# VHH binders against Protein Aster-A (GRAMD1A): the designs that were tried, part 22

Target 1, 172 residues: Protein Aster-A (GRAMD1A), of Homo sapiens (Human) (q96cp6r367to538)
Amino acid sequence: SGRLLINSVFHVGAERLQQMLFSDSPFLQGFLQQCKFTDVTLSPWSGDSKCHQRRVLTYTIPISNPLGPKSASVVETQTLFRRGPQAGGCVVDSEVLTQGIPYQDYFYTAHRYCILGLARNKARLRVSSEIRYRKQPWSLVKSLIEKNSWSGIEDYFHHLERELAKAEKLSL
Short names: E, the ipSAE of ESMFold2; O, the ipSAE of OpenDDE; V2, 0.75 times the mean of E and O plus 0.25 times the DockQ between their complexes.

## First folded at step 20 (VHH; framework vhh_7ubx_2)

Design X1 (from k3 with M58F; at its last look DockQ between E and O 0.07; V2 from the best seeds 0.00; counts 0 for: pae O 9.9 > 2, placed apart)
Fold by OpenDDE, look of step 20:
Structure X1 (fold): chain B 172 residues (1-172), chain A 118 residues (1-118)
Amino acid sequence: as target 1 above (172 residues)
Amino acid sequence: QVQLVESGGGLVQPGGSLRLSCAASGFTFSSYEMTWVRQAPGKGPEWIAYIYSGGDTFRDDSTKGRFTISRDNAKNTLYLQMTSLKPEDTALYYCAKDWEYGSSYDYRGPGTQVTVSS
């Protein structure tokens, strides 16, 4: 099942927070570097309307599991749903496909970012994640997938939250 | 149980003044950031101002200079002094409890109606 990984209020406006997380921002660049992501590519946002857009990210991540490869290729597809100008904020759905890892064909991970504008310089960020299975693995395999995936996901988003907190303090 | 009860709303002419109050209970009021938010018909919620537990205040530009947020921790009460009211200020006004960074929930009361009309 899914997990709520971030649910925090930042003294940063919704638009600024969105820019930080979902544009080619210095914040995002620095963050991904800290995560030791390499070969990062970002497609531009595109879509039929400004309120509904899609982009693709590709990058290489380090793998800490002693069994298997030391790195993996990732394709992440993000879909942006902008809230109306009066409501502020946005929702971003992310599907992350990791290649080169054990049982890669069994699952992918999905993340939902919710940015809610509270005031001009205040917004709430909520991030939830889940593992989605394309086919049912037997119990031992499922346990391995869950253990390895959640470890990485939790570390990533906890790190993200910390870096956002640092950025918030610097902006004050 | 967190409870917030707004009062002080009403009908006022343009240029008039109102003072809203929010009575808080069910939590340590002095430890929380408090916020005023309003919602006009057909619009999303608009947060007007918030005040930290330490007393620092932040205000939205749309009401800056006209509205003042304050608190009395001894009375567990939040205030919004509104001056030079405009028809555009017509909305349901809510008092909201919020944490600073790192907290997960905010709460609001049922609201008090402010109507600015000639």
Scores: ipSAE 0.005, ipTM 0.253, lowest interface PAE 9.9, mean pLDDT 88
Fold by ESMFold2, look of step 20:
Structure X1 (fold): chain B 172 residues (1-172), chain A 118 residues (1-118)
Amino acid sequence: as target 1 above (172 residues)
Amino acid sequence: QVQLVESGGGLVQPGGSLRLSCAASGFTFSSYEMTWVRQAPGKGPEWIAYIYSGGDTFRDDSTKGRFTISRDNAKNTLYLQMTSLKPEDTALYYCAKDWEYGSSYDYRGPGTQVTVSS
């Protein structure tokens, strides 16, 4: 069960939208800089076919911590699925593990991006997210995890949606 | 085994209304997003709207809110309510499962003709 963060149509074809979000593109580079992510590395996409591939991103994110570190390390694993070679769209599942935060062993976040081609230069992007628990925290800890995680997830994806809207305007 | 059968089309004057139905069988209807697409002679397919399995909908701005997609999962039926019809809405309307522009992986019905003419 998750939350829907983006459900929008952009006047960009499905393949182009995939390139913007899931290659080492100027769009992605600029977006991550705006988010203040540093030490960004992306592995190549690899897998047994063009329809099923995986890559790993690592980066450093800022955190609000009055005592202790002001940043955290992140490993994000992305798995791309395409229905077939002729499909313009794709699904990317992302799993995000953050290290250097309280209760890091208890949970991770998961995100599903769905790109569906609607026309040659029109595609839907749907993004939903969930918090997955590896250990069941007691109620106060769970509330804290949920509050902080959803705040960050919502800020990230609402910002992404705004930047995609700006980028499609500039390319028109 | 997937089958989709549209009905409810016909000849209507400009400004009129129609409600299209799509009877679905051969799959777990309630688990899938469904869509309406139209195609006029000599034109490419035009996406109209989709409805997610949970009931969320999204529709193309080109219809300016005149068309509403809905579903009845108990009856395995998809609907398209059309109002304020215009001659430019004349097309073959079909429902589809797994539809994507430029893809051959979808399942669709034979369609129902909507003709808007004075």
Scores: ipSAE 0.122, ipTM 0.581, lowest interface PAE 4.3, mean pLDDT 87
ESMFold2 (binder alone), look of step 20: mean pLDDT 78; pTM 0.782

Design X2 (from k3 with G54Y M58F E100L Y107V; at its last look DockQ between E and O 0.02; V2 from the best seeds 0.00; counts 0 for: pae E 16.3 > 2, framework grips, unsure alone 64.6 < 65, grease 29.7 > 24.2, placed apart)
Fold by ESMFold2, look of step 20:
Structure X2 (fold): chain B 172 residues (1-172), chain A 118 residues (1-118)
Amino acid sequence: as target 1 above (172 residues)
Amino acid sequence: QVQLVESGGGLVQPGGSLRLSCAASGFTFSSYEMTWVRQAPGKGPEWIAYIYSYGDTFRDDSTKGRFTISRDNAKNTLYLQMTSLKPEDTALYYCAKDWLYGSSYDVRGPGTQVTVSS
């Protein structure tokens, strides 16, 4: 299941946590602004049923590059699985493709969010991530891809976990 | 009346396997998420695994992937497959509906004892 980045219980119900992370919510809007994501576009969720839906996010992320492009374009496809109308949680699989970076055609990142309802006001969030390769890079290039990708993934999810903890104390 | 009854526990040697069962009655089992919890001697309750009404699962990594939760909605039965058992797995194991640590909101069974020793 790749690397586990979040495994935490929040005093927020599973349906509210899902709304915070996967609807166009004030929480999500604020979080993405803090990450300095720009040009953010979210498609509606669509699909056969409320239990299997997909959406696409596009956005621009900052890149620390003193001699070249200072931003990169991202396309993130999220697939939501809910195993019933009254289920206390969901699974969201995310695939993140970054454009305008070295070796962009070699890999993408994948993330699995698992929300488990423990009680009306309590839920567990687990987030696992993987780097998936389309082409096999040389070992030095693979090490560089993994070093940079894991650094970004860790920063993103540590920040998310902190903001979720802050939001649960504000009852928002 | 909601009722949960666990079975399948017993004495087992280290490295062995057990399959625990939880028979449910008095509610629409297929519509509810279910949980396995254990309580070792001298410790508080410890969450093990959670399963959606429709089969997707989440596990606490403390068991290092050795335990697998599953369900059979046609038989109103919840399962815990345990492998590579260790002495530290010795505990009372129970299933719960709407489990929350320290809450009176959960509905749980009396549990089944698992003892791992030579």
Scores: ipSAE 0.000, ipTM 0.112, lowest interface PAE 16.3, mean pLDDT 81
Fold by OpenDDE, look of step 20:
Structure X2 (fold): chain B 172 residues (1-172), chain A 118 residues (1-118)
Amino acid sequence: as target 1 above (172 residues)
Amino acid sequence: QVQLVESGGGLVQPGGSLRLSCAASGFTFSSYEMTWVRQAPGKGPEWIAYIYSYGDTFRDDSTKGRFTISRDNAKNTLYLQMTSLKPEDTALYYCAKDWLYGSSYDVRGPGTQVTVSS
């Protein structure tokens, strides 16, 4: 099952919000640094149509779990669906594969970002997340995966929401 | 009135490079997304790349490794740097404002011809 992590309106235009979140923006750079992400790489956006684009992110994240490694490599694939120039906004689907952690082959996490333009300098951001399993784990293993994954996911997006709110105030 | 004028096209050998320019006028250039599209003989229009007002770029898969879109808002100019050109890149290249792929409401210039041939 999925969880809704962000559902907020920001006094930032949809395009600007998209730039902040889905380009190599100062905002994103600063945010990822705050998260202690390292070795961040971003591929250019490319696709088979103007409204359908894809890019790949790679980075290293710290692991807080006392059992296992202290860091993990991550490959994140983002797919952008433009709503169109008139409608404003976009949908970004993110698949996050983490390597070097226990039971890495069992699951990955998926996130959907929805940016909806409400006015020239106003947009709504909705973010939902889910854990997707490639194979069925034992009950105890599943519980461990769920506990560790949601803890990290919730912290990440709650932090993101706070930083967006701060950025919003600075832009006014 | 919105006006777009493409330039920089020409005849080039395979493996060569060209830099296209698009001079924009009649609107606040820095506030708009801009797009490069091309149309080869007997084919429909094909988008190449677009660039947002803030400079973020998006590219077609077929040209992503060879073509680079950029803009100079101070000069009201859009650019397309093309490298490693191939015969299949032969087409009329257009600069477009408010262009949506497949839309009939495109605003574009007359185009500049690019011919890649030995």
Scores: ipSAE 0.190, ipTM 0.579, lowest interface PAE 1.5, mean pLDDT 89
ESMFold2 (binder alone), look of step 20: mean pLDDT 77; pTM 0.764

Design X3 (from k3 with M58W E100F Y107V; at its last look DockQ between E and O 0.07; V2 from the best seeds 0.00; counts 0 for: pae E 13.3 > 2, grease 25.8 > 24.2, placed apart)
Fold by ESMFold2, look of step 20:
Structure X3 (fold): chain B 172 residues (1-172), chain A 118 residues (1-118)
Amino acid sequence: as target 1 above (172 residues)
Amino acid sequence: QVQLVESGGGLVQPGGSLRLSCAASGFTFSSYEMTWVRQAPGKGPEWIAYIYSGGDTWRDDSTKGRFTISRDNAKNTLYLQMTSLKPEDTALYYCAKDWFYGSSYDVRGPGTQVTVSS
């Protein structure tokens, strides 16, 4: 089961919101720079239709590691679903694998973005996240994984929500 | 075969108006959302307006309400009414069916040039 991190209505149309979050947009690039992500690369979207596409992002994130490297490598795979040519919005599923951290082979994080068009200049964004285990860790290790992962996930998505709210106000 | 053909561009003085048209064929036009996109020299594509199949519309705030998208489903035609044109609006304007930035699945026309100067 996961956690709901964003469930907000923005005064921005659904297609514009999708472009802000899931293209190589000035908004996305600025947001990732604010998060101190470096070495950001985005593959093209590709797939069997515009309603079902996939891309891969790679980037370097800062980490809190008192005894080692201060950064980690990330591979994020995003899969975009659009229910049909007439849909006002989309769903993007993201799987995030972080390399160079303790217990990296035990888990990954998954995130679902749901964009729903409500009106001409209005859309709802829902983001939920979960931690998925490849191997069952012992309880102490699991607690550490979950505490550190949820802290990072919450910081990321709360920051995203604030930046979307800023961009919405500038558009009025 | 899906085809989109834009027209109505040209040279216009600042403050002028233009109405762009996009003639569509090869698909059930009334069932699809449509968009207008512009691209200035040396810049990436810029989304400016959408119209959904149900008739709801959206426009990017960069045009500050100067542009209005509309459609005539009986004529399979998409429109962009542009007013109070500025030099910054100079670009190639094209219509698209289901546009995604960088997507290999976009269907768009060749575009119509709008030049706001002199």
Scores: ipSAE 0.005, ipTM 0.141, lowest interface PAE 13.3, mean pLDDT 81
Fold by OpenDDE, look of step 20:
Structure X3 (fold): chain B 172 residues (1-172), chain A 118 residues (1-118)
Amino acid sequence: as target 1 above (172 residues)
Amino acid sequence: QVQLVESGGGLVQPGGSLRLSCAASGFTFSSYEMTWVRQAPGKGPEWIAYIYSGGDTWRDDSTKGRFTISRDNAKNTLYLQMTSLKPEDTALYYCAKDWFYGSSYDVRGPGTQVTVSS
């Protein structure tokens, strides 16, 4: 099942927070660099409506677990759902496909970002994650997938939360 | 180089009308969604309306029924017809390409001032 990884209020407006996280912002660039992501590419947001858009991210991540290579290629697809231009807030669904790792065909990870505007300069960020299986692995393999995936996912979003908190302080 | 130039603003009395224009250059105008956004002093940017390349439109509820967005692709021009103007409509009005929630990366013109006052 899924895990709630971030559930925090920031003294940053919903629109600004969205811009920080889901545009080619200095914040995002810096954050990904801190994560030691390389070869990062971001497609523009595109879609049939303003309230429903899609983009693709590609990047290389370092692998630290004993299973597999030292790095892996990642394709992340993000779908943005806007409440409206005046309402603020959004939902972003992310599907992350990692290639070049053991059992890559068995699973991918999914994340949901929820930004809710609370005030002009205040917004709540909720992030939940889950491991989705394309096919059922045997128990030992599943345990390994879960252990390694959650370790990485939790580290990533905990780091994100810390960096957002830092950025929040700088904006005050 | 992308360039947007707004015009048509001015001082009007409540209930009056204005027609804003935005001259676009430096890109294939007909291929892009265009947006009108306004910003009053001390406030953040506010989406007013946008029009897709295909001609479909969106308008904010606060201006719906009063404002109409349109485009002339042959002239590379975006329009905003404003009617029944209110003091609350006083703001600097921008034409924007690829508006993204008030992002500083949006492309917009210098704006045209609209002032509604008796």
Scores: ipSAE 0.024, ipTM 0.302, lowest interface PAE 4.8, mean pLDDT 88
ESMFold2 (binder alone), look of step 20: mean pLDDT 78; pTM 0.780

Design X4 (from k3 with S53R M58Y E100M Y107V; at its last look DockQ between E and O 0.01; V2 from the best seeds 0.00; counts 0 for: pae E 13.9 > 2, placed apart)
Fold by ESMFold2, look of step 20:
Structure X4 (fold): chain B 172 residues (1-172), chain A 118 residues (1-118)
Amino acid sequence: as target 1 above (172 residues)
Amino acid sequence: QVQLVESGGGLVQPGGSLRLSCAASGFTFSSYEMTWVRQAPGKGPEWIAYIYRGGDTYRDDSTKGRFTISRDNAKNTLYLQMTSLKPEDTALYYCAKDWMYGSSYDVRGPGTQVTVSS
């Protein structure tokens, strides 16, 4: 099932918001550091059209696991879609694969970021997420996957929304 | 008055094929990029394919290359060729002009239902 995590207007233009979230920006670097993500790498955006590009992020995230590994490796593939040349926004679809967690082969998470320019200095960000299954787990296992995944997803995006709001205030 | 009207949906067996059409009017069709989006019951909209005004196409890897977007600018018509259909493809399919997920800029048609079941 999908959930809407962010649906907020920020007093920054769509181009700046895109750069904050999807370039190797000071905002993104600081945000990921606050999340305790380490070993962060970002590939360049690449593709044969201005309207469709892809990049890969890799990073290490902390895990609450007192009896085993304290971290997990993540590969996040982001695909950028432009509404058209000179559009005041974009859509970025991400797929997040995590290694070192229970039932890692059963699922991955998917997130859709939509940036819509409302004015030169105003943009809306929508983020929705879903859990996608590669194998159908038993109901108890599925409940565990859902609980842990949604907890992490909600914490991440609510934190992102708060940090965007802070950055907006400092810019005003 | 922008108008988009989808057609070509229906009930089809798994493994079958369908070709969806989207008739466009009220704007200069050849000057705009177009998209196909689907929405299954109880799920959010899912972007499928994009075609740039110059003809370049892009597809979401989630369909694993089974769906192909195309356009005929002389007929003001957008197409989605669907092959190897699965029950998971059951959804309402929309075409959209300048589509952006969840956006007020989302100009789209009423959709055509595709149901894949044996």
Scores: ipSAE 0.000, ipTM 0.115, lowest interface PAE 13.9, mean pLDDT 81
Fold by OpenDDE, look of step 20:
Structure X4 (fold): chain B 172 residues (1-172), chain A 118 residues (1-118)
Amino acid sequence: as target 1 above (172 residues)
Amino acid sequence: QVQLVESGGGLVQPGGSLRLSCAASGFTFSSYEMTWVRQAPGKGPEWIAYIYRGGDTYRDDSTKGRFTISRDNAKNTLYLQMTSLKPEDTALYYCAKDWMYGSSYDVRGPGTQVTVSS
């Protein structure tokens, strides 16, 4: 099942928040560096309409759990759904495929970012995550996947929330 | 044309109170979110509180229990009521509008000095 990892209001407009999170922004660059992500590549957003676009991220992440290698290659596909100019905000669905780790063929992680504009300089960010299985692992393997995956996911988004909170305070 | 003028600062002892005012002119005050920010010597500026057009407020947790932001649209005036002041509250206090991430406020006053010392 999924978990709600961020549900917070930031004193940042929806468009700015979107720009921070989903463009090649200084914020995102700094954040990924803090996470010790390396070899980061971002494709441009592309699609048939302005309201529905797709991009691909590739990067290398450090692995800290005892199971597997010390680093892994990641391919993340993001799909953007814009709410329209008057409403503000967007939804971004992210599918994250991690390669080079044990049982990589069993699962991937999915994340949904929801940005809702509340005022000119106020927006709510809601992030939910889930582990999706391509095939069912036996119980012990599933437990290991869940434990290792959620540990990383929760650390990532809790860190993101903290950095966003810092960013809104340092916006002057 | 657009102008903001802060007042009400001064020297107070720890535990004291101050009420800052910001007089706005040159724009439709009621149509804008207003912000109090402060900057201490040697530190970067930090936001303290916001008041939205509808009157809702957003305050930093560090001052939420002690500071209250309000506005009087009829007087084009923004207020900051400060209580239980601490030495670490010593700073130059500004009012501002049109906050943007990564950018300085497009309009702010010259500031009013608040000094908390025994």
Scores: ipSAE 0.000, ipTM 0.233, lowest interface PAE 11.9, mean pLDDT 87
ESMFold2 (binder alone), look of step 20: mean pLDDT 77; pTM 0.775

Design X5 (from k3 with S31D G54W D98E E100L Y107V; at its last look DockQ between E and O 0.04; V2 from the best seeds 0.00; counts 0 for: pae E 14.0 > 2, placed apart)
Fold by ESMFold2, look of step 20:
Structure X5 (fold): chain B 172 residues (1-172), chain A 118 residues (1-118)
Amino acid sequence: as target 1 above (172 residues)
Amino acid sequence: QVQLVESGGGLVQPGGSLRLSCAASGFTFSDYEMTWVRQAPGKGPEWIAYIYSWGDTMRDDSTKGRFTISRDNAKNTLYLQMTSLKPEDTALYYCAKEWLYGSSYDVRGPGTQVTVSS
């Protein structure tokens, strides 16, 4: 279930890639600003070990809605499964709840980032996403939810992939 | 307190198979990625395979076709299934915790000798 959005190798080590995506890094800050996300807050990572941590992001996203609000509030909860200080990878599971959109109580989106270390300066990133329903919408509503959500998810992750490719040349 | 103990090596003929085991203790095995490394006499160490705690593995296709890394988290054991063995596979094989190519690693075992000869 779900859709694979990124499956690419970057000339960036796994630990550095994790830092770029999952710390409060200049890369992440710049990327979110390019996406026009505002009011961005990030909690610290916390948990029972460096191999299992959680954080919460809150931000405002633009939406295309000619008849209603032009932005929506988002709470994103990320759970990190990480290996050792020099280990070659991690998994981050993200759950994204959006408020201020039609049928907001029917669904949320989930994303899995997998980073696999291939060499000191090389890693693979896989990102897959799915739409999870809390309530089963009528079929016409479901198709609208899926069309709008997948459009946003695909734009976000394809943009992320392009920015990662650009950044790997700059040694971030 | 961390210990890794390899076993399953031996003398085999070309084309043969072996399954190496690495028994782990002194750490929460299921939280860590693991790797197999080999070193032939007079050569530097060669990284062969890497496995994450969730089961995904890494090695380019040219090496995965003959060697398969796996783990059993319930038994705290790492495995390397080797097939179609060749004389150039003769080496000391050892497991290591958190090994990346060209990088220092935390702990390794004493190794198990694999010798492929007619």
Scores: ipSAE 0.000, ipTM 0.152, lowest interface PAE 14.0, mean pLDDT 80
Fold by OpenDDE, look of step 20:
Structure X5 (fold): chain B 172 residues (1-172), chain A 118 residues (1-118)
Amino acid sequence: as target 1 above (172 residues)
Amino acid sequence: QVQLVESGGGLVQPGGSLRLSCAASGFTFSDYEMTWVRQAPGKGPEWIAYIYSWGDTMRDDSTKGRFTISRDNAKNTLYLQMTSLKPEDTALYYCAKEWLYGSSYDVRGPGTQVTVSS
């Protein structure tokens, strides 16, 4: 189950955009606060090479699903693939495990961020997401998982896109 | 100098299969993420799938179970295997490239027409 959620060009350099999204940046901090995420922790990027690194995010999210709790704990693992030094940009794969929600053991969500440098102060961000099932639920349950998950995912990334657009304007 | 040429489209009946090809030239094909998109009359472009230079893929739900994107870097060719075709798959199909490490993107071919009709 995959969807393309962001496919936009920003007048921000690829490296800067990467820093905004994938470092402990003021932008990211502010954004997560707007999302009402709490107890946010970010591990440092680590790995065997500079071109391939991993980090872990933990946070608490509000849940609007009437069938579950009002909040959930999340563990997000991000893997960074850096693009060439001259062009900038990167690919980040994210796996998001949410705990404390109905049918949590059935699925997790995966996201791919792709930052492409187009010019010195211009980059494209593409974000794709999918729901991955560890086991198959019956049809009604699957529908509920899909509905609730995509609602949250789409809201998150639409919000992200808006905030990036705002940031872009401020940088001009 | 950069050129993409799609082929393999045609008229097929519902349930049929097609394999689209995109021949790339004028650039180092293996350094680029490649994408299939389609556009039906009166509709905007629809993303189908993309494949990274290292072969990993992402696909849209609407076609994920039926369409498969692949590439042959030795032949500078991108493929889209389509199965179980439906009338709603009728569209002009485009191949596009994006530079994995570079700044080049939004290069498309002229497209190949796929028409699914009984």
Scores: ipSAE 0.018, ipTM 0.334, lowest interface PAE 6.5, mean pLDDT 88
ESMFold2 (binder alone), look of step 20: mean pLDDT 78; pTM 0.771

